# Ledger of designs, part 378: VH-VL binders against q9vpl3

Target 1, 224 residues: q9vpl3
Amino acid sequence: RGKINIQRPKAPHYERARVVAVTQPKYPELPKAKSCFKTRAERTQQQQENPYNEIIAREVRNWLDHSRLVAFFHLSSITADDIFRVRVQLHKQNLHLKSYGSKIIEQAVKNTRYEAIVPLFHSNHCIVFSPDPEKTAALLRIVRRVPQMVLLGGIVEETMLSRNQLVAYAQMPGLHAVQAQLVQTLSQAPGHLIQQLQAHQNSFVQVLDVHAKNQMNEETPKST
Short names: E, the ipSAE of ESMFold2; O, the ipSAE of OpenDDE; V2, 0.75 times the mean of E and O plus 0.25 times the DockQ between their complexes.

## First folded at step 12 (VH-VL)

Design D144 (framework fv_anetumab; at its last look DockQ between E and O 0.54; V2 from the best seeds 0.72)
Fold by ESMFold2, look of step 12:
Structure D144 (fold): chain C 224 residues (1-224), chain A 121 residues (1-121), chain B 111 residues (1-111)
Amino acid sequence: as target 1 above (224 residues)
Amino acid sequence: QVELVQSGAEVKKPGESLKISCKGSGYSFTDYWIGWVRQAPGKGLEWMGIIWPEDSFTRYSPSFQGQVTISADKSISTAYLQWSSLKASDTAMYYCARDYGIYESYYFDYWGQGTLVTVSS
Amino acid sequence: DIALTQPASVSGSPGQSITISCTGTSSDVGSDNYVSWYQQHPGKAPKLMIYEVSNRPSGVSNRFSGSKSGNTASLTISGLQAEDEADYYCSSYTSSSTWYVFGGGTKLTVL
């Protein structure tokens, strides 16, 4: 039985008072003081972060401008060795694994069509950039080794794709063959079959638009 | 044209070591996962583990973790399954197979012909 | 090593349609995970028949179809033929082994 104080001595009242004070719940602030404090903190944070954040945001813009494939992932807790090994495997395929803070991403994409990606970066994340959109299948095959990387979606040829659209894009055989097969089916299909194709293959229409845009952008007029 | 060719049947005694092979051809060997599957005589399929041949990253079934070693030699497009000390219960057919899935899709599209391993005293 | 539940055997007459079930849990078949099906004739390696629940690889007859509802995936074979007599295995991803688990197998007998 014994006395508890002897085996685990009772903490002095001063030390207990210090612990209680440190762990005290935050009391509500007066409306004016609370409002002023938040406004000052927000302004100070914006002022302090903008110059340093802009350098990194410029790097993000460079990656976005020069990558025909961008994939966004949520990143759960993972060992440094596992993420390093997957980065090496991706790099061998010209796939570049990066991560940036959400404020940097927001600053990088403001006033662009990519502003919609910002909510993806409010949690732990990583991004894969590549000039090679044909490497999407390789990317998605390699990342299977790290279930901690959860695909959120991506950008292919300047077009935003959802998770399912990006996976569908990666699984397509040569896009020319898919495009030719679709055109031949539509040329001989009855009207109701066309309606069924539109209802069931809407995701492929989105992917075909990406590739049609790429083909149009690749066509350079001859000098005349 | 994808082909996985496995090494020939083996007859071994308990306690001996063994390394069997699976050679892939007709595709880019280092761009796909290779798995190993066990089938005891007259029994079902058991997944043993899988390897990424480019850097030999492996995952094992809990039942086989520490019981076998999966490895690869990418220079000759070959995956291996090996035991340091065989048991009579290791008597089975062993298949290698290519995993063609991406992201959350997992399936073995091509299989080797199998290697029969017999362990008896 | 975590096996999915399949009936031990199923039989049917030529021309019939039969269904082989594969029952798992909410963490494998019942999740958003894909299911695949393999056919194995005696003395032969398994052959992929269905992937991603319902997709057929090239060279697989359209008599084979797959579906999933709740914790149960199904392989349906229409117009049974003698050559369909084989063992059939389902497979699903499971977080405990990270990629694969097989069902116990179903022996299909064509009467």
Scores: ipSAE 0.708, ipTM 0.840, lowest interface PAE 1.1, mean pLDDT 78
Fold by OpenDDE, look of step 12:
Structure D144 (fold): chain C 224 residues (1-224), chain A 121 residues (1-121), chain B 111 residues (1-111)
Amino acid sequence: as target 1 above (224 residues)
Amino acid sequence: QVELVQSGAEVKKPGESLKISCKGSGYSFTDYWIGWVRQAPGKGLEWMGIIWPEDSFTRYSPSFQGQVTISADKSISTAYLQWSSLKASDTAMYYCARDYGIYESYYFDYWGQGTLVTVSS
Amino acid sequence: DIALTQPASVSGSPGQSITISCTGTSSDVGSDNYVSWYQQHPGKAPKLMIYEVSNRPSGVSNRFSGSKSGNTASLTISGLQAEDEADYYCSSYTSSSTWYVFGGGTKLTVL
């Protein structure tokens, strides 16, 4: 029984080689996980048809409709921990930091007055919502701690504001303070006017009295 | 009225530890940044750092990073500046100030009266 | 090193107008409208005079005004008075380094 040379097995006889070649199991190519090769178009379509996205879009719309202050931020390489810390600080001021996908935002604002914000959401972003527009300054003070949060703009009292306009708005005295000042100024104006009008009337009366006295003195005949 | 009141003058030796204080009043202490500024004798103003009193988030100037510690106790509306080991070069007037700026605007609208720290052998 | 450069000293006579300059060494310093000015009398704490280049806080005299051209911010004091004699410091936020910097200070003497 010839020692099977394990180190250099002799090539099988031609007929055996042929049989082995034909009988070799053809293993089906492992199904390429279809999920890994979904085209961008397919992925986008699936996202659009997701009922969950509709629910979230409605949530976004609800936030937009009930917020008097909305601020948009770009996020540049921010950590989850940093976001969390800022969120906590904002929450203490009744400011609500939310992050949504661009597609969700598009869906949420489609055919609405907010459609103009869509171009702001091409990259990583977050939105801060508040029912109180007076919190704009507070918001902008808190976000100073995170340079990675870049202010893009916002909506205040249904008005779209640029970055600079939003900052300027935050620097203005509160509406009530301005109104109080206006009322004070307006209340002083009539008083001054009345004083000026009365002054002229009083002067006129004085002149008339002098004139009347002079006429009376001229009519008194010097009884020699 | 907004007011910042600092602790009194300190005379220390090199190697000693020190903690000075700044108490804010007349405003919401946790809603504004507090900064510390150093002024060496006959020299200019140097920004040291700032703190957000609500959660004690701090930012330091590179020159002061690791040299001092800024802290705050919001319960008593007080900010602190402390040294673990004083040097003669730490001799200076130290001011706390409220940062009223927003976003990228930094400016101090109210200042403490200053604390003179003298470090001499 | 990011620095704000001020003249060491400026002098003027009562009633005159003087200008103190503050120049940033980097394009990042002073490029934004975030320059502030402080007045400091001897032995006193600094006082904010101008913020964001040209804004004047309440209680500050209208004789003080701020402007900016390029990388140079300027503080102008019109109608110079004896009480204006003090040290003046400019300051700015550095966006690149995320810290605040003061100028070297300018001593104003009223002659």
Scores: ipSAE 0.844, ipTM 0.927, lowest interface PAE 0.6, mean pLDDT 87
ESMFold2 (binder alone), look of step 12: mean pLDDT 89; pTM 0.926

Design D145 (framework fv_anetumab; at its last look DockQ between E and O 0.38; V2 from the best seeds 0.69)
Fold by ESMFold2, look of step 12:
Structure D145 (fold): chain C 224 residues (1-224), chain A 121 residues (1-121), chain B 111 residues (1-111)
Amino acid sequence: as target 1 above (224 residues)
Amino acid sequence: QVELVQSGAEVKKPGESLKISCKGSGYSFTDYWIGWVRQAPGKGLEWMGIIWPDDSYTRYSPSFQGQVTISADKSISTAYLQWSSLKASDTAMYYCARDYGIYESYYFDYWGQGTLVTVSS
Amino acid sequence: DIALTQPASVSGSPGQSITISCTGTSSDVGGDNYVSWYQQHPGKAPKLMIYEVSNRPSGVSNRFSGSKSGNTASLTISGLQAEDEADYYCSSYTSSSTWYVFGGGTKLTVL
């Protein structure tokens, strides 16, 4: 008979709306219900707010799962124009600048190995995602123009890196070739060999760490 | 091979305008900062400013803010240094250089050959 | 503002080692701030010799080394050769003012 207008969020249009946001994600309002003063409208609004948090958290998980480079920054106060211009420069390099609330990050990484990143989001922050880890140097060169973005660390090829490790990673001359070889080898390995390599996850992390240390071995500042 | 080639020497009178150029080749011009450095005759190096060529974002040394204009034309991989009204004190060698640093690291790895500007009455 | 201080000149004999100092403050040379060094022969453009305190670019002799202690950076040239006779400039980024600054320059004379 008469039906209440159903409002469904769509991931694509929520993601497009969020591309415009620069500091903190604002939850987009769903299209208004047909009746704006009904008690059932109040219930719908309450339920809409709860589903938005999980939709956004799934977006964050999707970025984390499909990004070979993730960089975390503390973000001080910055004009909307300045952050927009940086976002444009990053986007040209396939680097995607995002910001999410700390509770949403907590929800997104709950029960994952990335739970350790949650304290990074206690204050203002932003995250840069990219499928291209070879763009780490480009990222760090572009952000020089915004002292308001302070690098905290990152994730490269599922390996968590400190601030200094990420900077060292960006300067390694053989980075792309090493990563391509590792990816190709894993994709060609037999099933039980893949299980054996995954059980030695520490060895893959150590390969990247050893390479970073070897590149820095001649210069690294040392405490007495 | 990275190269920065600057325009030729200039002899000017006070009050005249001037625009000198720096053309980059052998690398992706819009992916790196370009700086300008001044050296008065017999004197040391002075940083003037820096530009991000893709969107022409600039920063100037306080000593040169409002004294010169730094610009770029990314379609021809060229950066510029420009004066609207030259002074005798602008007589100097001017270098462009590529800034290769990342994240709070700043250094010029390739330099142009320099452009001598002489301003005399 | 605060300029990076270098000695006006330094000299050494062929085969000796010499050190050029570059002194600033905690906001330009000290702490985690980076220092770079440039060599300039008469009539030529500067050439990068050391970046990020102690790194050598490809093609720069390992006779050149850089270090930093407190608010003073140092460029050391070992096995001094006649072609090392040049002007040497240190430079740093001034984090408090967000400007790039050069030292006054040091004339190296090979006796």
Scores: ipSAE 0.743, ipTM 0.872, lowest interface PAE 1.1, mean pLDDT 79
Fold by OpenDDE, look of step 12:
Structure D145 (fold): chain C 224 residues (1-224), chain A 121 residues (1-121), chain B 111 residues (1-111)
Amino acid sequence: as target 1 above (224 residues)
Amino acid sequence: QVELVQSGAEVKKPGESLKISCKGSGYSFTDYWIGWVRQAPGKGLEWMGIIWPDDSYTRYSPSFQGQVTISADKSISTAYLQWSSLKASDTAMYYCARDYGIYESYYFDYWGQGTLVTVSS
Amino acid sequence: DIALTQPASVSGSPGQSITISCTGTSSDVGGDNYVSWYQQHPGKAPKLMIYEVSNRPSGVSNRFSGSKSGNTASLTISGLQAEDEADYYCSSYTSSSTWYVFGGGTKLTVL
């Protein structure tokens, strides 16, 4: 029985080689996870058709429609803990911090008056919603603690504001204070006008009285 | 009316601990930052740090980081500045002030009357 | 080190207009509009005179005005009065380090 050369096994006889070749188990190629080979287009389409995204988009729309203050922030390397802490502080002021995907935002605002905000959402972002525009200053004081929250702009009373405009708005006296000042100013104007008009009338009457007195003195015949 | 009232003057020795206070009134204490400013005798103003009183979030100047502790008790509308171990160089007037600024705007609109701290052997 | 530089002293006669400068060492000092000015009389707490380069708080005289050009902010006091004699400090937010800094202060003397 010839020593089986373990180092260089002799090639099997042709017939044996054929049998071995045919009997070799063909292992099915492991199914390439279809998910790994989905084209960007397919992935995007699947995301768009997700009923869940539609629900979230409706939520976003609802927030936009019911908020009088909306602020947009870019998030630069912020930790979840920092976000949580800020969220808590904002919540105490009836400010609601939310984060949504860019696609969801796009879907939510498509063909709406808010479509102009889409370009703001190309990176990591968050949105703060409030029913009270007077909370703008409070918002901007709280976010000072997190330099990673970069203000991009906002919507106040259905008006889109730039970053600078939003800051300026926050610095303005409250609408009620301004209205009160306006009313005060307007209420003082008629009083001054009335005084000026009365002054002129009184002066005119005085001049007429003097004239009448002078005429009466001229008509008194010098009784020689 | 907004008012910040600080604790009285302190005379201490080196190595002693100290905690001075600043009580705010006339506004919502938890809605504004409170800052501390040091002024050494005959010197200028130095920003030490600020605190958000609601959750005691604090930011320090690099020069004062680890040298002092800023804290607050919102229940009594009071901010604190404390030293664990005073140095002679800590001799200064210390002011608390309300930071009224928003976002990247920092400015103090109301100031306490100041607390004089004297550290001498 | 980010610093705000002020002249050590400025003087003027009553009725004159004087200007105090505050120059940042970097473009990052003082952002576009984040410079404040404080007045301090001897033995008194500082008082805010100007915020955000040119805004006056309520109760501050219109004789005080602020401006900025490049890296230099300026406080102008018109119609100088004896009561204006005080130390003046500029301050600014530093965007690079996210902290607040004061200038060295300027002593204003009314002659």
Scores: ipSAE 0.840, ipTM 0.920, lowest interface PAE 0.6, mean pLDDT 87
ESMFold2 (binder alone), look of step 12: mean pLDDT 90; pTM 0.933

Design D147 (framework fv_anetumab; at its last look DockQ between E and O 0.38; V2 from the best seeds 0.68)
Fold by ESMFold2, look of step 12:
Structure D147 (fold): chain C 224 residues (1-224), chain A 121 residues (1-121), chain B 111 residues (1-111)
Amino acid sequence: as target 1 above (224 residues)
Amino acid sequence: QVELVQSGAEVKKPGESLKISCKGSGYSFDDYWIGWVRQAPGKGLEWMGIIWPEDSYTRYSPSFQGQVTISADKSISTAYLQWSSLKASDTAMYYCARDYGIYESYYFDYWGQGTLVTVSS
Amino acid sequence: DIALTQPASVSGSPGQSITISCTGTSSDVGGDNYVSWYQQHPGKAPKLMIYEVSNRPSGVSNRFSGSKSGNTASLTISGLQAEDEADYYCSSYTSSSTPYVFGGGTKLTVL
């Protein structure tokens, strides 16, 4: 914790001695700065209107605390029957498919080492939790039947992994492979992992656009 | 060791039904996809379909949809390929194979020995 | 109707290197899609030789290598041996409804 302070990020301080553009004027009245400040009434209203948000956020925290495997997916349109069948198959492997609102995820990971995952939930998504990290291959094998679930990345043994790292982890047999991967991951900055996850989101959006166009062309037999 | 053992060769007449089997051992049968691949005499390989044995979720090649039935009995670690009415053109070698791929990867790492089906009058 | 295109046959002498091609489109062999290669001796089931374009399963000789460029995947066999005489098939993903498309096969003859 003393080397990397991601899990307990300090509040941004007004004065920065290390890297400061000392010649630039301060603009405390910029519209962006105003948008960062919610009134007491707005914060109270949000809390009052959604009394169950904290209960659900505690559920998410409990899942994160007790899950040695967490996988994040983008979820495109899917029928309730299809997602239910996948949930059943995952559950039989001790893999627990959940969906939560982005605000609930923000609330759940606030002041934890997992705050970096919040950007992944600005679009439609789902999450798979499991206490069994050895089930990663099983997860990714089951999800093959659901093209609507697109892998974004995950957390294994409290370490954030990119999409490619999670897939590689799933294919590595034995305890020594897991330990070697963990050592390599710990030598990487969490900011690097966040950027890799965000790059995968951009690639994912492009893949979804191609898939949607392919689906529209198949359903609408237009010439040319 | 992973092994897929298929039922023996079959000689049938057109119009007859047939169900051939593929028994897996040496691994967790329900946790892997099983595919069926056809090879007509002197011809190449054709994918027929794939099954998730735990709940029998099945996906067929468009060329074989409605022409065969793929099923599984997870209690005895066995997958099946079935015809309700055989045609002479069904004469071929039929393989089952385990798919070991994960997430966007699809390949068959272990194959059964094959079941020769001969359909003639 | 459309399968991946492979040459019908190739031949080489012991010790030489040969390459078997597998040509498709940007939607199957091209792009980020994976390609696999299978060896089949007469009367035997296919055996996986290469998966995910270039990976060898345990027990497959390092004389076998895979690659792809554009819409063409290649299987290269170096140090050709008599035991390499067999049929070779490529396979590629095309869609979720057709995740396995095989090439027509290539008969390798060792002279």
Scores: ipSAE 0.739, ipTM 0.879, lowest interface PAE 1.1, mean pLDDT 80
Fold by OpenDDE, look of step 12:
Structure D147 (fold): chain C 224 residues (1-224), chain A 121 residues (1-121), chain B 111 residues (1-111)
Amino acid sequence: as target 1 above (224 residues)
Amino acid sequence: QVELVQSGAEVKKPGESLKISCKGSGYSFDDYWIGWVRQAPGKGLEWMGIIWPEDSYTRYSPSFQGQVTISADKSISTAYLQWSSLKASDTAMYYCARDYGIYESYYFDYWGQGTLVTVSS
Amino acid sequence: DIALTQPASVSGSPGQSITISCTGTSSDVGGDNYVSWYQQHPGKAPKLMIYEVSNRPSGVSNRFSGSKSGNTASLTISGLQAEDEADYYCSSYTSSSTPYVFGGGTKLTVL
């Protein structure tokens, strides 16, 4: 019995080889999920052509157009639960917290006055909308609950503000208060002017009286 | 006018429980943080924690975490500070204060008159 | 540990100007603009004197002013009066788990 060469087994007899070849389990090549091989460009293009994205982009634009206060936040490792809790608090103040993808934002603001906000949306972000700019202080007090919400900036009355400017704006007295102060200041100005004008007139009259008295004294003939 | 009125002085023994109160008036109680500050006799001010009265969200100083409980009842515009078991070292003046700051600006613009807590055997 | 350091005591004569310093031990203390000052008279609650380094609340005398240079905030009291005798505390925002920190306090004596 020839030494079975275990290192180089002799090729099986032709018939055996045929049977082995036919009985070998053909493992179906796992369908390479076409989705895994889509180029970044193809994925981006497919996302841009999604009719759903267009609808959402229109929604975003609508929020921007109807909001007098818009605040942009970066979200750093925030949980969905935390976001929900903050959303509830903000909603009570008529502040609307929304989160959109960067591509949707880009599409929404393309060729608009808001295009400058695009660079703010490179990571996880949320936007807070409000029809009332006086709620800025309330917003910034509520956001203190979530340190993971980092203020990036905002839009107030169609003006883009930096983080610091938005904080400064929130610290200012309301427009009505400022207007009231201005009116008060302006209302005091005429009173002071009138007083000054009257003072000069009174002084002038006094000088004239003195002059008249002196003239009368000179005209009194010394009756020798 | 904004005012914070605290409950009266307390004299307690070690191991007893205590709850002191701070009532706010003259402003929207739910829209501002309320903080608690401890001042031991002859010592400085120590920040204990803050509460958002609307939903009773609280933040504590690490030194006071688990040692005290801060709570609020927005229906009566009142904040609370409570101990489950007092220690002699809890003897101090306790102040509540309104935090008027925004975002990263933290400051107390209105203060309660303080509540003296004395814990002695 | 995040700490604000104040001098234990400062003294001045009536009419003089005095300055109380508050120095942070870490860059994480005080951010650029979030230092507050409180005045406390004996047996009284603290009173806010300065917020955000240099802002004065309504009702606070213009004799009180605040500034900051580097990691040191300063409270200046000009035209010192007897009524200014009190303890003064600085406070700052911290980026740590503790958003508030107080200084150790400074006793101001008017001579």
Scores: ipSAE 0.822, ipTM 0.915, lowest interface PAE 0.6, mean pLDDT 87
ESMFold2 (binder alone), look of step 12: mean pLDDT 90; pTM 0.929

